VH-VL binders against q96il0. Designs and how they scored, part 201

Target 1, 167 residues: q96il0
Amino acid sequence: APERGAERRDTAPSGVSRFCPPRKSCHDWIGPPDKYSNLRPVHFYIPENESPLEQKLRKLRQETQEWNQQFWANQNLTFSKEKEEFIHSRLKTKGLGLRTESGQKATLNAEEMADFYKEFLSKNFQKHMYYNRDWYKRNFAITFFMGKVALERIWNKLKQKQKKRSN
Short names: E, the ipSAE of ESMFold2; O, the ipSAE of OpenDDE; V2, 0.75 times the mean of E and O plus 0.25 times the DockQ between their complexes.

## First folded at step 7 (VH-VL)

Design R4l (framework fv_ebrasodebart)
Fold by ESMFold2-Fast, scan of step 7:
Structure R4l (fold): chain C 167 residues (1-167), chain A 119 residues (1-119), chain B 108 residues (1-108)
Amino acid sequence: as target 1 above (167 residues)
Amino acid sequence: QIQLVQSGAEVKKPGASVKVSCKASGYSFTDYYISWVRQAPGQGLEWMGWISPYSGWTNYAQKLQGRVTMTTDTSTSTAYMELRSLRSDDTAVYYCARSTGYKQDFDYWGQGTLVTVSS
Amino acid sequence: QAVLTQPPSVSVSPGQTASITCSGDALGDKYAYWYQQKPGQSPVLVMYYDSKRPSGIPERFSASNSGNTATLTISGTQAMDEADYYCQAWDSSTGHVVFGGGTKLTVL
């Protein structure tokens, strides 16, 4: 199956971008960081003789990547939106314009932003804890399936060696 | 033909549990998420959560966390939703629907299962 | 917690254009989806990705999403379009799916 075919469904309404894999790769391909999640997407190589177990591992890794991309794209979007709202609220309260004399966006200094960062981290603490828990669960499962695939490949090679010796 | 077929209506007492099934056909069961959405009589749609039939991973609505469990049986292409500690306000039609995590759309829906909670 | 607000009812004459609005902060950053539900039936997806039509949905259905308001527009409304309509978006604060309260479209 062409690597590019998988890209038709590699799109996220949450703001995760698509990318194009190189032509005819025998290995997994790692793309540039997504502009929303800031994570590097991976296009998985599909072997011609992929076993059902290998397919399950690949789809599990793809699903985990999709979950991870969605989480961080949404987190970064939420951060940016709430940061802008906070800055605009503070500037309005001070009677200041939304742009500087140079026409750039007006910003608050680090001391003024401290309250925003503290509140954002506090209210997102539970969400990040759940993310970390789920991230570990997903990676544990992937590692387990990687082990199963490795054992399958060893067993198949062993069986083929025995058959070849008999011939 | 893509189809989701749900189990029949249930009547439960407060404090009991209910388990609704959703049998998928006409597509690769493990390639799509199964979402659950409920609708109380005369009310709107309320999202409950989704499950990946491939990985078994779930994402539940905050209000239902701790009371709902979603599972799948890939050998029969069937998804299950169990709701515990039932209250009278859990009386609703429960739908399963096919979705993707990223698309967040529900392109095919089951026929619905009426769950009535009364003493 | 994000909320999507829809008018409870909209009435239109056959052949007239019906407009159903859906407002909420989630729509400023996320896609809007629309579902049609007739009495005793399951919901049917009629619009996705703010403005895209699924195969089989008539061309008279269109939609947009501008600012924090999504609009479903039905041109040349027919009696068969009478139904409850629900908008849906992703809630950026919770990461969960949220539905609007629904709008009953009556074709008189």
Scores: ipSAE 0.000, ipTM 0.483, lowest interface PAE 14.9, mean pLDDT 80

Design R4m (framework fv_ebrasodebart)
Fold by ESMFold2-Fast, scan of step 7:
Structure R4m (fold): chain C 167 residues (1-167), chain A 120 residues (1-120), chain B 108 residues (1-108)
Amino acid sequence: as target 1 above (167 residues)
Amino acid sequence: QIQLVQSGAEVKKPGASVKVSCKASGYSFTDYYISWVRQAPGQGLEWMGWISPYSGWTNYAQKLQGRVTMTTDTSTSTAYMELRSLRSDDTAVYYCARDVPYRKSAFDYWGQGTLVTVSS
Amino acid sequence: QAVLTQPPSVSVSPGQTASITCSGDALGDKYAYWYQQKPGQSPVLVMYYDSKRPSGIPERFSASNSGNTATLTISGTQAMDEADYYCQAWDSSTGHVVFGGGTKLTVL
C-alpha cells in the first residue's frame, strides 16, 4: 500500500498525485515543487529498448532524487520547527501571547530573527558538509555512467552508419 | 497481503558467518528499501543497515562496517544479510523490515525474526 | 553518535493514561517513530511522523514531539497495551537510524 508514502507528496483531494507528465513525450518530465522539500521531481522516461547500462543510470538518478527530496523535506521541517519554537520562546520571554489581537501569528522583528538564522546555520554546518560530500559522490557515479551510456550510443550510431553505407 | 518471511534459526561457532534471508511478497519489491535490525536476548533494538533492492546501494551501521554485507535477488524478491567473524555478542534475533529511508524511515512491516545463536 | 533515552519501565492502572517519553538533543527537529513489541513477537509500528497513526492502531494512541522530548500517550490504557515500546529517530545527514532503549509498559 503506497498510502504511507503520500504524506510527503502534493496530492489531489482524491488522494492521488497531481503531477501528470505529457503522455506522448519521449523525454524526462519535471513536476511541480514538492510541498515539503520545495524541489521539483523528475519522472524519467523509460525507452522500450533500454539497455542494462541505461537502466542502471536511470535507477541511480531516481535514487539520488529520492535522497535529495528526503534531505530537503527534513531540513525544511527542522527549520520550521526550530523557527516556531524560537518565536514562541521569545514571545513568552517578552510576556506576549502567541497571536496578535487580529488573530494573526505573532512574529519577531528582523533583528530578533537574525539570532535564529545565525544559530541555525552554525548548528547545521556539519549536516550540510555531509550533504555536499554525498551530493558529489552521487553525481560522480551518475557522471561516470552517463559517460558509459554516451560511449554506447556513439558506438551504436557508428555501427548503424556503417551498415546503412553498405546497403 | 504484505509479508516478509525469514529463514530459520541457526547455531554457529565463533568465527563463522551466517546469511539470513528475507522473502518479500504482496508489494513491488523494488519500490521499498529493506532494513535489518537485531535484538539480543532481553535487550533493545539495534539498527544494522539498509539496502535498496533496485540500485543495490547499502548503508551500514558503523559498528558493523566490514563485517556485514546486504544483498538482494530481485528475481525472487529476497533480501539477504550476511554477518561474518561471529562473536558470542552477535547472538540475537535478526529482523528484516520494509523501509522508505528517503521519505520517512518508518518500518511498517517486519519479518518474523531469525534467531542466530553463537556458541562453542 | 545520537542517543535516545527512554525510562526503563512505566506502570499504569487500567483505564488511566500512560505517558512514555523519549529524550534526545534537538529531537523535536527530527521525525519520531514508535514501535510496540510483545513477548515473542516482531515490533509493530504504532506512530510515525511524530504524531501520525497507521491504519489499525486505536485512536487512544497519540504522540507529540517538541524540544528535546518525544512522547507517546496511551489514553484509557488496556491490558492488551502491555508491551515494550521503542522510539526511533532518523538522521538525514548520515542516513542512520537510532532506537531508544525501550520502555516496558505494565498495566496492573
Scores: ipSAE 0.000, ipTM 0.469, lowest interface PAE 18.1, mean pLDDT 80

Design R4n (framework fv_ebrasodebart)
Fold by ESMFold2-Fast, scan of step 7:
Structure R4n (fold): chain C 167 residues (1-167), chain A 120 residues (1-120), chain B 108 residues (1-108)
Amino acid sequence: as target 1 above (167 residues)
Amino acid sequence: QIQLVQSGAEVKKPGASVKVSCKASGYSFTDYYISWVRQAPGQGLEWMGWISPYSGWTNYAQKLQGRVTMTTDTSTSTAYMELRSLRSDDTAVYYCARGHEFSKTEFDYWGQGTLVTVSS
Amino acid sequence: QAVLTQPPSVSVSPGQTASITCSGDALGDKYAYWYQQKPGQSPVLVMYYDSKRPSGIPERFSASNSGNTATLTISGTQAMDEADYYCQAWDSSTGHVVFGGGTKLTVL
């Protein structure tokens, strides 16, 4: 059966998770959270008569989503790695094992972890500021193009109405 | 005809910077990603990063963070890769490659390569 | 830090089948891509999405990805197939690309 094709895969080498939205959706579809970024990807509906302006808006939104997912995936991986390295270093210094008697990961108390969080946030402060700036710039651009698309749709609607009334 | 044409060979001293260009033709430049891949003499391929000519979005290999910058000029359909603080182990042939929008890592067309030699 | 391991060299007689393997944990969850590179030339994409062949690539090229091992197979190998072959995988969460160390295919 063609529909059963194990040969077919979602196009997954992008910055989004491998999954398939419901076929022939007339609206955008939201997927499951990505393993690393913990953000839900949006799969955009493409209308049959998509204008060049609508295509530009959709591509901008898709690229912004991929950029955002990549940033948070890298941030979360870096955080997890550095957190584990910090915990292991502190436990080793105290002569403690990496696991509790119950087999759970050994952790530091809130006071000890505060040192790590303070250092991590301080080290990444500039990076997060630039992320926020770029996030706002991207959203302003998206809002601008959303406005242009809305005006285009209003114009097209008015043109069709005038055409129907003209003899 | 789809083609990526790179700038000519460069010889640099340690600590200098190099900027390699990649001029695209035969397709809509902003519809495809551009990746940079290098190959040291007698060694394998090493991915450096990619850029979206449409948005300017970049993603760089961790080893090159802080040393590499990728840019594009859509008016000339040209991508650029600048590598700073050059070391002898940066001696390599540098390639640009096109990645499709739906498959960014499917490098279907490659530039001819630019040899960058870093020597004292 | 994903690593893709390829044999450094593979030799085959003309007309015989060549098999080039690529192994790494990344291949269990990610697509494999294959590139052919001849001396002094740029790489050429020969396989994508584990088993798909680009237009212009001979039907004698095929590939698979099972578990942590991807395999490029060239049936009826010809002298013109002599080249270095690189496998590639990618991490969708980071957008980072990893290449295998390359395999020199000798046809003789």
Scores: ipSAE 0.000, ipTM 0.507, lowest interface PAE 14.3, mean pLDDT 80

Design R5 (framework fv_ebrasodebart; at its last look DockQ between E and O 0.02; V2 from the best seeds 0.00; counts 0 for: pae E 7.8 > 2, placed apart)
Fold by OpenDDE, look of step 8:
Structure R5 (fold): chain C 167 residues (1-167), chain A 120 residues (1-120), chain B 108 residues (1-108)
Amino acid sequence: as target 1 above (167 residues)
Amino acid sequence: QIQLVQSGAEVKKPGASVKVSCKASGYTFEDYYISWVRQAPGQGLEWMGWISAFSGFTNYAQKLQGRVTMTTDTSTSTAYMELRSLRSDDTAVYYCARSTPYKQGDFDYWGQGTLVTVSS
Amino acid sequence: QAVLTQPPSVSVSPGQTASITCSGDELGNRYAYWYQQKPGQSPVLVMYQDTERPSGIPERFSASNSGNTATLTISGTQAMDEADYYCQTWKTSTGYVVFGGGTKLTVL
């Protein structure tokens, strides 16, 4: 009985880009693309005197980033899995093996793959719609808080200028 | 109404395995993750891991790596947690909980809990 | 493992305000979530994303976050609020869920 190779159940991508920005960086850093999501993670700078509003914005950005990373990682894994299953199923239906006579991985033609893509998109359409909706909501919230933080910074700068003129 | 219904209490010997089920209802199962959390008697909550009901990928707590397996059956909207090589310190109430990174609230719905007793 | 630190117990008189703190490095970067657990019951989400209240949770429940410390506040505490409260977050580096040790709230 051929030992059914234990399909290494892909562990959830630890969304942690191993990219550690330099400790002295005063800027946001962009890491390399994540291997699962293909999205570049951003390491957000934490100011020494971070205001509660700035912290809220940073957390919202971080949460949104992680949401995106997880969504696309999950989507890409699902896509890859379903694609492979589709190919295997179609090859089997054709009476073809998973490998060609030359030992190459058997592939389907572009037309057959077009059917897969159409089916996959149709199946996942609602999911993508919800994603898009939430994406807009999150980005709107981020933009709103960015505006608030900008106003807070302006106000703080004005207060500092007034204090310097009074001394 | 959203519900998570878990399997009944289990009594196991050390070294045995236990498989707890969690049947979800009232929502689209694939849109969420199922997390497993345990609570030893008189102790706090301990996260065990989660599984995506959509992709089936998992993330397990480091302490439980190699001993825990989480699975889902989308056809029955049921999540499973298997814990192997049971020890006395695995005696706990095991909870399934609905979680998602995509929606509000990480653990917004919980199962009723499953008591697993490991005794010699 | 990143540990969220909670006081083991908090006592409050009826009608008074209870405050439960949760401290941890991850709370500087991640949202806090709060759960109420009554004896023999499953945990119930009472606060999410630092300050948001789920539907059905009384308005007397509120939460705040400052730096690495989250605080659950229960104004006008009632006898029914006696429970264990747990804070929770995610570890950014691993995606692991982390719970606090829990706080027993006693209403005296």
Scores: ipSAE 0.017, ipTM 0.645, lowest interface PAE 5.3, mean pLDDT 86
Fold by ESMFold2-Fast, scan of step 7:
Structure R5 (fold): chain C 167 residues (1-167), chain A 120 residues (1-120), chain B 108 residues (1-108)
Amino acid sequence: as target 1 above (167 residues)
Amino acid sequence: QIQLVQSGAEVKKPGASVKVSCKASGYTFEDYYISWVRQAPGQGLEWMGWISAFSGFTNYAQKLQGRVTMTTDTSTSTAYMELRSLRSDDTAVYYCARSTPYKQGDFDYWGQGTLVTVSS
Amino acid sequence: QAVLTQPPSVSVSPGQTASITCSGDELGNRYAYWYQQKPGQSPVLVMYQDTERPSGIPERFSASNSGNTATLTISGTQAMDEADYYCQTWKTSTGYVVFGGGTKLTVL
């Protein structure tokens, strides 16, 4: 059995993995899946001449990623804990030990586990609905700022074209 | 210096609304969240919610059931907390505090508190 | 409902060590934070991330978090340490803030 107290800090608050993009990258980099959330983090490239609007978009995307990773890390932890408690409770009710004669961990059949999954989904239905609502709201905001950045870039190109025509 | 300065005491009738302000200074306002915590007379601390000073996204305590709204004004580095449909049990000192929820950070700086008294 | 349990009061003689406990399942996976509140004043952060002390907080303050119990320790307790102390953590399932019920420290 692992020493749980010594490893508790491994469940970092934001669940983000530490992975560096290649040197002199001019693009966003996608890292390996986070151990706790199972999501791939995006490391955002910061342009040398980042505008205030571009900075807002990047920070909004970073904040959304942190929110998303924390949600799924918490959900996965809750699922694992409740699944283990359910299995132990059912085995105790049957008068069975936690391990088989061969020393393997005792398990429940698919029919019994289906009851757990149904109860877990039902219990977390409202939580998942709020997650989906916030996910759409955040992506709406990201899309809106992406539009503003696009318009800023179009306007800057238009100004540059007008200046070149005048010279 | 880092400082959070709140608006003055309020006296309200049941059913009214109150809006408390929290002006931040001494740091980059948009890099932190503002959490709101209240304390009824002689009671403990109760978390109400937080708002990102950057995005404006919020998270509210379920007990407040759509009665609370948190906003920010980045141009003045000010956070606001509005509580509606006031009841006598909403009488409390309301605090704002700087925090980092997604990083599960500390509440390192607190406002001086705003006493809101709800009486008939 | 409160997730974190603290004793309502702790008494200690001047110069002795005071110990305030905070218990809850969330502390096994989350950092503990401690706040001091004197009458009529705002809470002040005295310990963060289980064991860390903010600048300006006396060295006699220390803390730990082991299993499901966080402990705030004040060595050589002084009269000025008389206050209410609150522990705080984050709730694993909801991602919101949870405070303990508070402990009144009396120095007599």
Scores: ipSAE 0.200, ipTM 0.673, lowest interface PAE 4.3, mean pLDDT 83
Fold by ESMFold2, look of step 8:
Structure R5 (fold): chain C 167 residues (1-167), chain A 120 residues (1-120), chain B 108 residues (1-108)
Amino acid sequence: as target 1 above (167 residues)
Amino acid sequence: QIQLVQSGAEVKKPGASVKVSCKASGYTFEDYYISWVRQAPGQGLEWMGWISAFSGFTNYAQKLQGRVTMTTDTSTSTAYMELRSLRSDDTAVYYCARSTPYKQGDFDYWGQGTLVTVSS
Amino acid sequence: QAVLTQPPSVSVSPGQTASITCSGDELGNRYAYWYQQKPGQSPVLVMYQDTERPSGIPERFSASNSGNTATLTISGTQAMDEADYYCQTWKTSTGYVVFGGGTKLTVL
């Protein structure tokens, strides 16, 4: 399938295949699924009056989204590549071609494919363990900064009320 | 004047660990990533990973996952790279480089390099 | 391994134009970056974002990126330009930084 989530270049032709959120949106915008990760990218809203703390929170969310998209893009490609290599290896051992007589891609039965799924899960266990740990660390950091932003906004409202009472 | 100054050369035995430091000066350390790039003798550049000096989060090259740890100390504007379970093919010059936000890695300033030799 | 492909070497006469190519599928949708490395020295950024030249880099350096191929061009090549040159971009699937294998530019 054609790539729809690819990064644009300044010299690239304009087209419907480019992700381009509205220029003056006041909302985070969710784009189409990335070809490799199958995750929908978020275009984060940048308000005109964003505080330094709000900027740090937005950057942290952006970093986490990109890290997550890259992990799943890598896992999806690794899965697809290793699946094809496994099928090819087993077909070669059986003396069969990569295509059926009709030209369709040859495959293995469910019992044979179960061996692949077991091997893939086992091989990738450590990667998923690190992913889960890092995902929770990043989520806790985001939540912490969300709390700091909330307190900043409460403090600013209290300053505003104190100013009005003094005035 | 932007500078990245790295720790001195090291000689290690297989199975040991090495920790290379990279002290930054002349810019706001927390606004940039630090990438680590190595170069084996007579070979090309190999990216090892980056760390966000702001958040402390990392992205490691798959080849090195599980053997490398990158950290920062913002109070001293210093980045660290630790490589464990050293092998002879880890012999290389290790560079730190300042890089811009994730997905664009224009490495505009580089450290002087740290030679790490792994020898029996 | 074959994400970014550069010729291993390029030779030019002084005053001639040197052209170093870098090919890879990622270059169709990602910026290319170029680094110069002289023996015993750290790499130096010489071109960024396909066509831009950092402050302090001579005007004889230029670059382009079209059709999955980035090209570094050095007009009026001088002996001081003799170095290894690396292209660099991102891998779409992982976001990892990738370098080309390097090109040794020799000025004869």
Scores: ipSAE 0.012, ipTM 0.588, lowest interface PAE 7.8, mean pLDDT 81
ESMFold2 (binder alone), look of step 8: mean pLDDT 90; pTM 0.936

Design R5a (framework fv_ebrasodebart)
Fold by ESMFold2-Fast, scan of step 7:
Structure R5a (fold): chain C 167 residues (1-167), chain A 120 residues (1-120), chain B 108 residues (1-108)
Amino acid sequence: as target 1 above (167 residues)
Amino acid sequence: QIQLVQSGAEVKKPGASVKVSCKASGYTFEDYYISWVRQAPGQGLEWMGWISAFSGFTNYAQKLQGRVTMTTDTSTSTAYMELRSLRSDDTAVYYCARSTPYRQGDFDYWGQGTLVTVSS
Amino acid sequence: QAVLTQPPSVSVSPGQTASITCSGDELGNRYAYWYQQKPGQSPVLVMYQDTERPSGIPERFSASNSGNTATLTISGTQAMDEADYYCQTWKTSTGYVVFGGGTKLTVL
């Protein structure tokens, strides 16, 4: 199925395999929203003189982005699947076919769909709680390493000042 | 060659803790995750969780949350899995395996397994 | 609990085609993986990403994944293929790993 291709390691859900930054880019590039996750992927700029600490921060941010895109692509897929199942179940209960007389997909009205949305949100409360916990942990780690990189840059400026004085 | 070598068999009493090691070689340790999978005698495979060798981020199976801790030591390219409050039904062969969870990668290399027996 | 259902056992005669199924809701929308395990040994990856075969795995192994069912197919089955076979997927919303219950393949 085409959707199976979208879930491959080298395809759209990760975002990074599908977009290119502008020529001569020397900054992080933000791409269009991913089809599946609806998140904008970031292509991280790699400085020529990247320190090991800066590399660790960049890899941590890349890993977090990949995790976040995978989670939301999968959440959106689950929502679409369960919505379709709900619609089919309700139409079957009413004795209606899955298609209208004109051949279009049969749908439920907004009032009937409200039941699905309420059920979906309730059902996924624990899942979203775990997502938020992990999201905060990841952002805390990123902030911590951003602080370490900032201290490294301050130290390098101080060493540069010392070098100029010794010359 | 790529290898994952695990620590030797353990015998523990109920209520004790066990810590199994998994030493990786032949690849860049930080580029992959280590997953842990166990198998009770005569039973199927049961996933326990994974850890990023790079970031230390973990994801544990729901029923083991609170009892399991996974760690890594990058200096020795070694992953560890500690299981606490052991019960008789924790008797199993414990495997480590290399994986890439967010890319939904395969478990391409497995350790030889560590038998943990929980008995009184 | 296992979300993936496999038959407990499958029997084939030498040289015949073995088919092992793995069923789960919308499994075709996830990657499926297959592992072979012989007594006293670690599992060995035999198929990955639905249809791909690792280096060193014989061409007689193939697989598919569509709709709710993934299938591992072994053509010209040999005595050496007698083993337990496990399917595996990723639970997309949590990053959890799910294994099937396993199928014992008997060649007789």
Scores: ipSAE 0.049, ipTM 0.635, lowest interface PAE 4.9, mean pLDDT 83

Design R5b (framework fv_ebrasodebart)
Fold by ESMFold2-Fast, scan of step 7:
Structure R5b (fold): chain C 167 residues (1-167), chain A 120 residues (1-120), chain B 108 residues (1-108)
Amino acid sequence: as target 1 above (167 residues)
Amino acid sequence: QIQLVQSGAEVKKPGASVKVSCKASGYTFEDYYISWVRQAPGQGLEWMGWISAYSGFTNYAQKLQGRVTMTTDTSTSTAYMELRSLRSDDTAVYYCARSTPYKQGDFDYWGQGTLVTVSS
Amino acid sequence: QAVLTQPPSVSVSPGQTASITCSGDELGNRYAYWYQQKPGQSPVLVMYQDTERPSGIPERFSASNSGNTATLTISGTQAMDEADYYCQTWKTSTGYVVFGGGTKLTVL
């Protein structure tokens, strides 16, 4: 007989489990990778008594996730397009067709692809540096609001303790 | 004083291109995004896209993808929006606006608008 | 595509409270923003992040966002508040911006 934890390790094919056991609140859920960005979205649990400050934090985190998804979706699309153009250009220069004799898609060797990767990374170096700075600013804002929410929860706990003492 | 000043009105024929400029002043240009929003006569607001003045990162409305290009020149604190293959239904007032989607408001300061008329 | 729905017009008498609604499925999970536009002028941000008021906007302006409906409320409405009002939010994981269709507020 396995342990309860092992028995409850059933998960969706995406690697995510969705459950809300009795006596527990449901937690934030992470979804399957987005087909364009390859990032897993977070679906935030909305408590029944969510405070205005908690709602602001959740919405800020959702907007930040959307920004992050958009950046990587665009980056991956650009990479795929330029990679395909690079491969076609190199095959044309070599006098080779787009397909092998077996009908499979023709590819370049690792040394040739390394040239593309180096060029792509160099070309996008500034964009990635600026992305990191924007990411830093967003995380700072999220951390700030997380701090405010934590203080609000501490204050509410203190109020509840005082009320219990008054019984 | 924060200001966004746009270029003057344009009259174009169908199939032509137009390039609108938006000069920012009174703040650190690189700290904000510039968004472009248009408004056809008597109609509502339509978002076209945005550009980060810091990274040059762009995001365009799907309807305009392939026809619009947004750029910035940080040395002059100026943003540009070029729309190609103009059609009669592109006749609108084009606005630039300062935005920061992760901190405060989206469009806190707006340019005065540029009327682009596409006539046959 | 899902859009933000606003009533096309709202009429109030001077001094009365005006209420402009904005409905869309995304509003339960996204911030709402509000803009005022007078004829021949650029839009002006009047409310941001659901409930926040920019410096310089009168205290009679307030807003809320509950469920699928965001509401802009103008207490003690004045003639100068007559304008078109637009709500706005972020639609998708791609960061697309969506505007409501606009509401013309008429004061008397």
Scores: ipSAE 0.014, ipTM 0.563, lowest interface PAE 7.3, mean pLDDT 80

